VH-VL binders against Rho GTPase-activating protein gacY (gacY). Designs and how they scored, part 1

No score or structure here was measured in a lab: all are predicted.

Target 1, 192 residues: Rho GTPase-activating protein gacY (gacY), of Dictyostelium discoideum (Social amoeba) (q54th9r528to719)
Amino acid sequence: APLEDVINRPDNPGEIPVLFEKGIAYLSRRGLQVEGLFRLSGANSQIKSLRQGFDQGEDVDLEDVEDVHTVAGLLKLYLRELPSPLFPFDLYSSFIEISKGEQTKPQKVESLKLLLSLLPPANKALSKHLFKFLGKVIENSSVNKMNSVNLSIVFAPNLLKDKEGNVMDAVADAQFVNQVVQLILDNINILF
Positions, changes and structure headers below are counted from each chain's first letter, unless a header gives other numbers; Kabat numbers aren't used for antibody chains.
ipSAE, averaged over its two directions, is called F for ESMFold2-Fast, E for ESMFold2 and O for OpenDDE. V2 adds 0.75 times the mean of E and O to 0.25 times the DockQ between the complexes of E and O.
[cut] stands for letters that were removed.
Atom coordinates printed by the task and the answers are left out, and those that the model quotes come from them; centres of patches stay.

## First folded at step 4 (VH-VL; framework fv_navenibart)

Design s1 (from n11 with heavy chain Q50W)
Fold by ESMFold2-Fast, scan of step 4:
Structure s1 (fold): chain C 192 residues (1-192), chain A 122 residues (1-122), chain B 107 residues (1-107)
Amino acid sequence: as target 1 above (192 residues)
Amino acid sequence: QVQLVQSGAEVKKPGSSVKVSCKASGGTFSDYAMNWVRQAPGQGLEWIGWIIPIFGTANYNAKFQGRVTITVDKSTTTAYMELSSLRSEDTAVYFCARGPYYDFWSGYFDYWGQGTTVTVSS
Amino acid sequence: DIQMTQSPSSLSASVGDRVTITCKASQDISSYVAWYQQKPGKAPKFLIYAASSLQSGVPDRFSGSGSGTDFTLTISSLQPEDFATYFCQQYDSYPYTFGQGTKLEIK
């Protein structure tokens, strides 16, 4: 289902999907010091079962999930399977152009701030919650080994996609997709 | 065509170390996890660990933690597995194998190296 | 660790036969199982993922089925090149584990 439809369900009281609200709360308590958070795979069958529970409107309790990587994987899977990426298809070229351009880093950050302001309300709210949480992961990178470079590689393919891209352009843009997400991760307090 | 080419056979003494290489060509080296799997003579397959070249970080089967190190040289698109404190039980064919990293329902190995025979004998 | 148990350990068959080998997981792994073929002196060859999805280029006489704990690999009409050892592998959780193998031999 589209993100705006999910947040408008009767069983979703907040501005972001309950899956993300519960997942971020769980990971903030149990996951920040876990090596390889978001990089290592959790139990695939449990990730699938948890996702189906949320999709069906069940009151899913994550507290009994023992493997932190399972909850991290659940969040990544949700982003991956959105019908339109968190950063919508129509903004893809604009994000890539920021990375490819010859602006200074501060100028690129200002351009990102403008692009992020164009996100639909549901996408903007989820982005803010997600990136602020990822900022906490980065603060613990000495233990969990997940800095902004590593997190950009993990999340970029799940945040940005080229709907009408060709193979040669996709290959050329892969580095720039990672770079723009890294720039966001390095400037969370300015952008959100 | 994707190819994984491994280094040649090794004969080692107990207590020594062995370092096996796996050179990737064709396809995209950085987009996949490089796994190491071994097979003792007449036995089944045993997963050792993996590295994701783009991250430069490895994860190991607990059975081998402390004795195995998996590394990568991105400039030569080569992965390495070093196993220390060798015992006769480590005699096996060691395979490198590529796995899809970015697919949450992945963990299967689509391309394999030819294998490197490591014999540990007195 | 998840244990994968294959049956039978070995099987004799003739060209044209329908062959079935099974794989049982020690716990529910949904559909996260792959199948491989290994010929003597060679590396394993990837056949099937997600219990039933056939890899591109693998003959359609190969099929997989199952979910939960019980999985099956079927070869509908055995060919001479199919005599090999077959392994199942779970990829539900770390460490990845394989079955002990089923050796398919000429009758």
Scores: ipSAE 0.063, ipTM 0.665, lowest interface PAE 6.2, mean pLDDT 87

Design s11 (from n11 with heavy chain I52Y)
Fold by ESMFold2-Fast, scan of step 4:
Structure s11 (fold): chain C 192 residues (1-192), chain A 122 residues (1-122), chain B 107 residues (1-107)
Amino acid sequence: as target 1 above (192 residues)
Amino acid sequence: QVQLVQSGAEVKKPGSSVKVSCKASGGTFSDYAMNWVRQAPGQGLEWIGQIYPIFGTANYNAKFQGRVTITVDKSTTTAYMELSSLRSEDTAVYFCARGPYYDFWSGYFDYWGQGTTVTVSS
Amino acid sequence: DIQMTQSPSSLSASVGDRVTITCKASQDISSYVAWYQQKPGKAPKFLIYAASSLQSGVPDRFSGSGSGTDFTLTISSLQPEDFATYFCQQYDSYPYTFGQGTKLEIK
């Protein structure tokens, strides 16, 4: 289902999917010191089962999940499978042009701030919660080994997609997509 | 297309180490996992470990933890597997195999090297 | 670790036959199963992923089915080049594990 439809369900009281509210709470408590958070794979069948529970409106309790990588994978799967990416299809070219351009980093951050202001309300709310949480992951990078470069590599393909792109186009653009997400991760306090 | 070319056969004594190489060509090297899988004579396949070149870090099957090291050289698009403290039961064909694109959940292997025979004999 | 058990360990068949190879996981792995074909002296060849999705370039006489713990590879009309050993693999969780193999040999 589209993101705006999910947040408007009777069983979703907050401004972001309950899956993210519970997942971020779980990972903030148990995952920040875990090496390879978001990089290492959890159990795929459990991730799929948990996702189906949330999709069906079940009151899913994540506290019994032993492997933190399973909960991290659940969040990544949710982002990957959105019908329209968190950063919508129609903004794709605008995002990568920021990384391709000749502007200074401060000018690129200013352009990003403007572009992020154009996100639909649901996408803007989820982005804020996600990136503020990723900022906490980066603060613990000496232990978890996930700095802004590593997180950009993990999250970029789940946040930005070319609607008409093929595999070769995705590969060609990967450097630029990764760079723009890294720029966001390096400037969270300015952008959100 | 993607091609994985492995180093030649090795004959080693018990207690020594062996380092096998796997050179990738075609496609993107850094964006896919590189895996090592072995097969003892007449036996099935056993997964040893993987590395994502883009992250530079490896994950290992616990059975081999402490004896195996998987590394990459991005400049030559080559992956390596080094296995130490060799025993006769390590005699096998060792394959490199390309795994999932980073951030995919597909742990299947779409391209394989030709294999490297490692014989451990006293 | 997840154990993958194949049945039968070997079977004999004739060209034109429909053959079925079964793979059982020791726990629910949803659809996270791949199938490979291996000919003597060669590396395995990728056939199927996600239990039923055929890799591009693989003949459509090959098909996969199943979910949960029970999976099947079917060859609808066996050809001479299909005599090989077939392996299933789970990719639900680390470590990745393979079935012991099913050797398909000429009758």
Scores: ipSAE 0.454, ipTM 0.790, lowest interface PAE 2.9, mean pLDDT 90

Design s12 (from n11 with heavy chain I52D)
Fold by ESMFold2-Fast, scan of step 4:
Structure s12 (fold): chain C 192 residues (1-192), chain A 122 residues (1-122), chain B 107 residues (1-107)
Amino acid sequence: as target 1 above (192 residues)
Amino acid sequence: QVQLVQSGAEVKKPGSSVKVSCKASGGTFSDYAMNWVRQAPGQGLEWIGQIDPIFGTANYNAKFQGRVTITVDKSTTTAYMELSSLRSEDTAVYFCARGPYYDFWSGYFDYWGQGTTVTVSS
Amino acid sequence: DIQMTQSPSSLSASVGDRVTITCKASQDISSYVAWYQQKPGKAPKFLIYAASSLQSGVPDRFSGSGSGTDFTLTISSLQPEDFATYFCQQYDSYPYTFGQGTKLEIK
């Protein structure tokens, strides 16, 4: 389902999907010290079961999930399977242009701030909650080993996609997509 | 240009162990998971397991759990697969293969090693 | 484990023919299917991921389709270099599993 439709469901009281609200709360309590958070895989069958519960509007309780990588994987899969990426298709070239450009880092951050202001309200709200949480993950990178570089590798392809791209185009652009997401992760307090 | 180069053919006796190497060059080694897949003569492909090169964390097919160990040496960008308690049924070509780790459902393999023939005979 | 079953196990075709190979999963795997080409004595070559996404550098005569449990690989106009064994693979769940292969032979 589209992100805007999910947040407007009767069973979704907040400004972001309940799946993300509960997942972030869970990971904030149990996941911040876990090595490889978001990179290492959880139990795929359990991830699918949990997602089905949320999709059906069930009151899913994550407290009994033992493997934090399962909850991290649930959040990543949700982003991956959005019909339009969190950073919509029509903004892809603009994000890549910022990375490829010859501006200074502060100028690139200003350009990103403007570009992020163009996100639809639902996308903007989810981005803010997600990146604020990823900032906490980075704060604990001495233990969890997930700094902005590692998180950008994991999240970039799930946040930003070329609608008509293919695997080799994605490989060619990967450097720039990763750099854009890394720049966002390094400047969360300015951008959100 | 990504290239995966594997160690040479091995002939082993039943009950012994074999360790196959896979050296990666070109591309960013840490961005990708390394997988091991085997193929018995004239048969199909069977996934053995995978390893994350940054953390050294491995996931194994339950069929091989307890007999297989996958490791990495980051300094030489080399992945290893060690299979113990060898039987004649383990005679196969063993491939390493690269899977992207930049998304959670990254179980497709875009580059493969040339294969290492392992023959288990008495 | 998810079982992947290919049909046919082998087929004979002529250059210029349209060839379709099917792959059936024992349970819903969404679109998490890859396709590979393997020639005798060689490692498999990656062709398609996510059921329908063609890797750049692979000729556009190759295409994939399907979702859920039924998937197809199509070669719209067969060329001499296309005679090989083709494998589907699911990556929905561990362990990753492959179809038994479809051998495409010269008629």
Scores: ipSAE 0.381, ipTM 0.764, lowest interface PAE 3.5, mean pLDDT 88

Design s15 (from n11 with heavy chain G27Y D31S)
Fold by ESMFold2-Fast, scan of step 4:
Structure s15 (fold): chain C 192 residues (1-192), chain A 122 residues (1-122), chain B 107 residues (1-107)
Amino acid sequence: as target 1 above (192 residues)
Amino acid sequence: QVQLVQSGAEVKKPGSSVKVSCKASGYTFSSYAMNWVRQAPGQGLEWIGQIIPIFGTANYNAKFQGRVTITVDKSTTTAYMELSSLRSEDTAVYFCARGPYYDFWSGYFDYWGQGTTVTVSS
Amino acid sequence: DIQMTQSPSSLSASVGDRVTITCKASQDISSYVAWYQQKPGKAPKFLIYAASSLQSGVPDRFSGSGSGTDFTLTISSLQPEDFATYFCQQYDSYPYTFGQGTKLEIK
């Protein structure tokens, strides 16, 4: 389902999907010092089962999930399967141009701040919550081994994609997509 | 076009270590996971571990944790598996095998190296 | 760890026969199963993923089915080049595990 439809469900009281609210709370408590968080795979069948529960409006309790990688995988899968990516299709070229440009890093951050201000309200709210949480993951990178570079590689393909792009175009753009997400991760407090 | 070429056969004494190489070509090396799988004579396949070259980080089957190290050299597009404290039970053919990383449902292996025979004998 | 058990361990068949090999998981793994073919002295060859999705280039006579705990590989009309050992593999969770193999022999 589209992000705005999920947020507007009667059973979704907050400004972000309940799946993310519960997932971030779980990972903030159990996952921040787990090596390979978001990089290593959880149990695929359990991720699928949990996703179906949330999609059907069930009151899913993540407290019983033993493997933190399963909850991390659930969040990544949700982002990947959004009908329109968190950073919408029509902004793809604008994000890539910031990465490719010859501006200074501070100037690129200013351009990103402006571009992020154009996100629909639901996308902006989810982005803020997600990136603030990823900032906490980075703060624990000495233990979990997931710095901004690593997280950009993991999250970039789940946040940005070209509507008409083929596999070869995606590979060619990968460095720029990763770089723009890394820039966001390195400047969370300025951008959100 | 995708090729995985492994190093040659090794004969080792108990207690020593062995390092097997797997040279990849014909694809973007960093975009896929590299796995190591072994097969003892007349027996089934056993997964040892994997590395995702873009991260440089590896994860291992608990059975081998502490004895195995998987590494990559990105400049030569080569993966390595080093197994220490060798026992006769480690006698097997060792395979490298490529797996999709970009796919959430990943864990199957679409291309395999030819295998490296490691014999541990006194 | 998830245990994968194949049945039978070996079978004899003739060219043209319909052959069925089964694989049972010790717990629900949805459809996260792959199948491989291995000939003597060679590396395994990838055939099927997601229980039923045929890899490009694999002959139409091969098919996979099943979900949950019970999976099947079928060869609809056996050819001479199909005599080999077949392995199932789960990729639901770490560590990845394989069945013990089914050896398909000429009758």
Scores: ipSAE 0.423, ipTM 0.786, lowest interface PAE 3.3, mean pLDDT 89

Design s16 (from n11 with heavy chain A33W)
Fold by ESMFold2-Fast, scan of step 4:
Structure s16 (fold): chain C 192 residues (1-192), chain A 122 residues (1-122), chain B 107 residues (1-107)
Amino acid sequence: as target 1 above (192 residues)
Amino acid sequence: QVQLVQSGAEVKKPGSSVKVSCKASGGTFSDYWMNWVRQAPGQGLEWIGQIIPIFGTANYNAKFQGRVTITVDKSTTTAYMELSSLRSEDTAVYFCARGPYYDFWSGYFDYWGQGTTVTVSS
Amino acid sequence: DIQMTQSPSSLSASVGDRVTITCKASQDISSYVAWYQQKPGKAPKFLIYAASSLQSGVPDRFSGSGSGTDFTLTISSLQPEDFATYFCQQYDSYPYTFGQGTKLEIK
């Protein structure tokens, strides 16, 4: 289901999906010191079962999930399976052009700030919560080994997709997709 | 439910090529690394290479570079490994195995095909 | 290439025994180690990743530990179905490499 439909459900009281609210809370308590957070995979069958529960409007309790990588994987799966990516299809070219362009880093950050301001309210709210949390992960990178480069590799394909692109274009663009997500991760306090 | 199904044994002469298939069913195909691992009789496991279908990106063990090619057919959800210039030392069971979909760095394998025996003899 | 060395190459044990298998990496690989079980004529079965994270559906008598260069797989109370060959694997860097295997046999 589209992101705006999810946040408007009677069982979703906040501005972001309850799946993300519960998942970020869980990982903030238990996951920040865990090596390879978001890089290492959790139990796929449990991830799918948890996702199904949230999709059906069940009151899913994450507290008894022992493997933090399962909860991290749940968040990534949710982002990957959005009908429109968190950064919508129609903004893909604009994001990639920032990375490819001849602008200075400060100019690229200003362009990112503008693009992020154009996100629909639901996408903007989820982006802010997600990236603020990823900032905490980066602060603990000496222990968890997940810096902005590593997180950009992990999250970029889940955040940006080219509706009209082919496989060769996706391969050619991977570097630029990764770089623009890394710029966001390096400038969270300016952008959100 | 995820299944990886490989087809039958191959007997090849030295100097020829072999192409082994691995058909995936259940779950997502395009976002997962499809790996190839071989095992010579009575020996350990040796990683050959991998491909991620959504990007078409392949990584190979340098030992096989230049004589191995890994490809996918997304319409039939099938991965292929072609090994050329076969020698008797290439006699092994060849397994396909799935890596996690989430990133480019995870290299453990949660589902395995049943294996394809390739025998190279004159 | 990173070399993975298992110890012992084989061991004999009885049902109910506590069994430990060791894996040593030639360089620091943090916690990027997986463990597999293989029975004769079968494909390997995934048990553990990230040195200590147990795959869903794997019995809790299996556990892993270690970091850096020294890793251990433990079976706390051996069952008849556990007699198999066990392999460790590093996934810190390409090429991915496996240990030579430890064959667990009935005493």
Scores: ipSAE 0.000, ipTM 0.457, lowest interface PAE 12.2, mean pLDDT 85

Design s17 (from n11 with heavy chain A33Y)
Fold by ESMFold2-Fast, scan of step 4:
Structure s17 (fold): chain C 192 residues (1-192), chain A 122 residues (1-122), chain B 107 residues (1-107)
Amino acid sequence: as target 1 above (192 residues)
Amino acid sequence: QVQLVQSGAEVKKPGSSVKVSCKASGGTFSDYYMNWVRQAPGQGLEWIGQIIPIFGTANYNAKFQGRVTITVDKSTTTAYMELSSLRSEDTAVYFCARGPYYDFWSGYFDYWGQGTTVTVSS
Amino acid sequence: DIQMTQSPSSLSASVGDRVTITCKASQDISSYVAWYQQKPGKAPKFLIYAASSLQSGVPDRFSGSGSGTDFTLTISSLQPEDFATYFCQQYDSYPYTFGQGTKLEIK
């Protein structure tokens, strides 16, 4: 379902999906020092089972999940399967142009701040919670091995997609998509 | 035309260490993860661990209890597996094998090295 | 750890036969199963992933099916080059584990 519809469900009390509220809380307690967080695979069948529980409005308790990579995988799966990506299709070219442009890094960050302000309210709220959490992951990168470069590679394809593009165009744009997500990760305190 | 070429056979004494190499060519080494799998004579396959070259992140089968280290040298597109405190039951053919890392549902191995025979005997 | 059990351990067949090899997981692994072929003295060759997805270049006489705990590899019409040992592998969770192998021999 669309993100706006999910947050407006009677069983979703907060400004972001319950799946993300519970997942971020779990990972903040148990996952920050786990090597390869968001990169190493969790239990795939359990990830799908957990996703189905949330989709059916069940009160899913993540505390019994032993493998942190399973919960990390659940969050990534959710982002990947959004009908419109977290950074909507209509903003794709604008994000890419920031990366491709000849502006200085501070100028690119200012352009990025403006662009992020144009996100729909639901997308903006989820982005803020997600990136602030990823900032905590980066703070622990000496142990977990996931710095802004690594996180940009694993998250970028799930945050930005070209509606009209084919797979080969996505490969050609990968450098620029990764760079713009890395700019966000390196400047979370300015952008959110 | 991806090729994984492994180092030559090793004969080791119990208690020593062995380091096996796997050089990748054809295709982009860092876009995939590298796995190590062994096969004792006449036996089945046993997964040892994996490394994601672009990140340097390794994950191991707990059975080896701190005896294994997998590393990568990106400049030579070579992965290494070092196994310490060798026992006679570590006698096996050791394979490197490539897996995709683009998505969540990977963990299968599309290309394999030719294997390196490691014999542990006193 | 997830145990993968293959049956039969060995099978004799003739060229042209339909052959079925089964693999059972000790717990639900959805469709996260791969199949490999190994000939004596050689590395395994990748055949199938996601229980039923055939790798490009693998002959279409090979097919896979199943979900949950029970999986099957089928060769619809055996060719001489198909006599080998076949392994299933789960990749639902770490550590990745393989079946013990099924040796397919000429009758």
Scores: ipSAE 0.097, ipTM 0.680, lowest interface PAE 5.7, mean pLDDT 88

Design s18 (from n11 with light chain S30D)
Fold by ESMFold2-Fast, scan of step 4:
Structure s18 (fold): chain C 192 residues (1-192), chain A 122 residues (1-122), chain B 107 residues (1-107)
Amino acid sequence: as target 1 above (192 residues)
Amino acid sequence: QVQLVQSGAEVKKPGSSVKVSCKASGGTFSDYAMNWVRQAPGQGLEWIGQIIPIFGTANYNAKFQGRVTITVDKSTTTAYMELSSLRSEDTAVYFCARGPYYDFWSGYFDYWGQGTTVTVSS
Amino acid sequence: DIQMTQSPSSLSASVGDRVTITCKASQDIDSYVAWYQQKPGKAPKFLIYAASSLQSGVPDRFSGSGSGTDFTLTISSLQPEDFATYFCQQYDSYPYTFGQGTKLEIK
């Protein structure tokens, strides 16, 4: 389902999906010092099962999940399978142009701040919660080994997608998509 | 055309170490996971571990943890597997195999090296 | 660890036959299964992923099916080049594990 429809469900009291609310809370308690967080795979069948539970409006309890990589994978899968990416299709070209442009890094950050202000309310709220959490992951990178470069590689393909789906364009743009997400991760306090 | 070319056969004594190389060409080296799989004579396949070159960090099958190290040299697009404290039961053909990293459910291997025979004998 | 058990361990068939090879997982792995073909002295060759998705360039006489714990590889009309050993592999969770192999021989 679309993000806005999910947050407006009767069983979703907050401004972000309950899946993300519970997942971030779980990972904040158990995952911040786990090596390879978001990089290493959890149990794929369990990730799918948990996702289906949330989709069906079940009161899913994550406390019994032993493998933190399974909960991390759940969050990545949710972002990957959004009908419109967290950074909507219509903004793809604008994000890529910031990365490709000749501006200085501070100027690119100002352009990003403006572009992020154009996100729909649901996308803006989820982005804020997600990136602030990823900032905490980066703060623990000496232990978990996940810095902004590593997280950009993991998250970029799940946050930005070209509507056309052209294979040649995806290959050509991969570096620029990674660079723009890394720039966001390096400037979370300015952008959110 | 993607190719994975491995180093030649090795004969080692018990207690020594062996380092096998796997040179990738023809494709994007950094966008894939590199895996190591072994096959003892007349037997099945056993997964040893993987490295994702773009991250530079490896993860291992618990059976080999503490004895195996997987590394990568990005400048030569070469992955290495080093296995220490060799025993006769480590005699096998060792394969490198490439897997997609970015496909969420990816743990399958689309291209394989030709294999490196490692014989451990006294 | 997830155990993968193939049946039969060996099978004799003739060119033109329909051949089926079965793979059973010790627990539910949904559809996270790949299939490989290996000829003597050679590296395995990738055939199928996600239980039923055929790799580009693999002949359409090969197909895969199944979900949960029971998976099947089918060759609809066996050709001379298909005589080989076939392996299934689960990639639901670490460590990745393979079936013991099924050797397909000329009858």
Scores: ipSAE 0.386, ipTM 0.759, lowest interface PAE 3.3, mean pLDDT 89

Design s19 (from n11 with light chain S30E)
Fold by ESMFold2-Fast, scan of step 4:
Structure s19 (fold): chain C 192 residues (1-192), chain A 122 residues (1-122), chain B 107 residues (1-107)
Amino acid sequence: as target 1 above (192 residues)
Amino acid sequence: QVQLVQSGAEVKKPGSSVKVSCKASGGTFSDYAMNWVRQAPGQGLEWIGQIIPIFGTANYNAKFQGRVTITVDKSTTTAYMELSSLRSEDTAVYFCARGPYYDFWSGYFDYWGQGTTVTVSS
Amino acid sequence: DIQMTQSPSSLSASVGDRVTITCKASQDIESYVAWYQQKPGKAPKFLIYAASSLQSGVPDRFSGSGSGTDFTLTISSLQPEDFATYFCQQYDSYPYTFGQGTKLEIK
């Protein structure tokens, strides 16, 4: 289902999916000092089972999940399976152009601030909550080993993709996609 | 055209260590996960661990934890697997194998090295 | 760990035969199964991922099916170059595990 439809469901009281509210709360409590958070795989079948529970409006209790990587994987799967990426298809080229350009970093950050202001309200709200949380992960990178570079590699393919591109084109563009997401992660307080 | 070329056969004594190399060419070295899989004579395949070169960190099968180290040298596009405290049960062919970078939920291996025979004698 | 069990351990067949190899996971792994072909003295060759998705360049006589715990590799009309050992692999969770292999021999 589209992100806007999910947040408007009767069982979704907040501005972001309940899945993300519960997942971020769980990971803030249990995951910040776990090495490889978001990089290492959880159990894929359990991730999909949990996703199904949330999709059906079940009151899913994440406290029963032993493996932190399973909850991290749940958040990544949700982002990946959005019908339109969190950063919509029509903004893909604009994001890539920022990383390819010869502008200074402050100028690129200003361009990013403008692009992020064009996000639909639901996408903007989820992006803010997600990136604020990823900022906390980065603050603990001495222990968890997930700095802005590592998180950009993990999240970039789940945040933006070219509607017309194939997997091999994504590989060729990976450097630029990763760089723009890294720039966002390095400037969270300015951008959100 | 992707090619993974491994170092040559090794004969080692129990208690020693072995370091096997896997040089990648054709395709983007840093955009793929590199895995190590072994096969004892006449036996099946056993996953040892993986490294994603762009992260620079590895994760391992718990069976080998503490004895195995997987590293990369980006300048030579080469991955290494070092296995210490060798036992006769470590006698096997060791393969490097590439996994897709963009699909962290897919641990399948699309290209394989030719294998390196490691014999741990008596 | 997830245990992968193949059946049969070996089978004999003739060129032109339809061959079926099965793989059973000790727990539900949805569709996170890959299949490989290995010829004597060679590295495994990638055939199938996601239980049923055929790798580019692999002949269309190969097919995969199944979900949950039971998976099947089928060769619809066996060719001389298909005599090999076949392995299934789960990639649902770490550590990745393989079946013990099925050796396909000339009858």
Scores: ipSAE 0.381, ipTM 0.739, lowest interface PAE 3.0, mean pLDDT 88

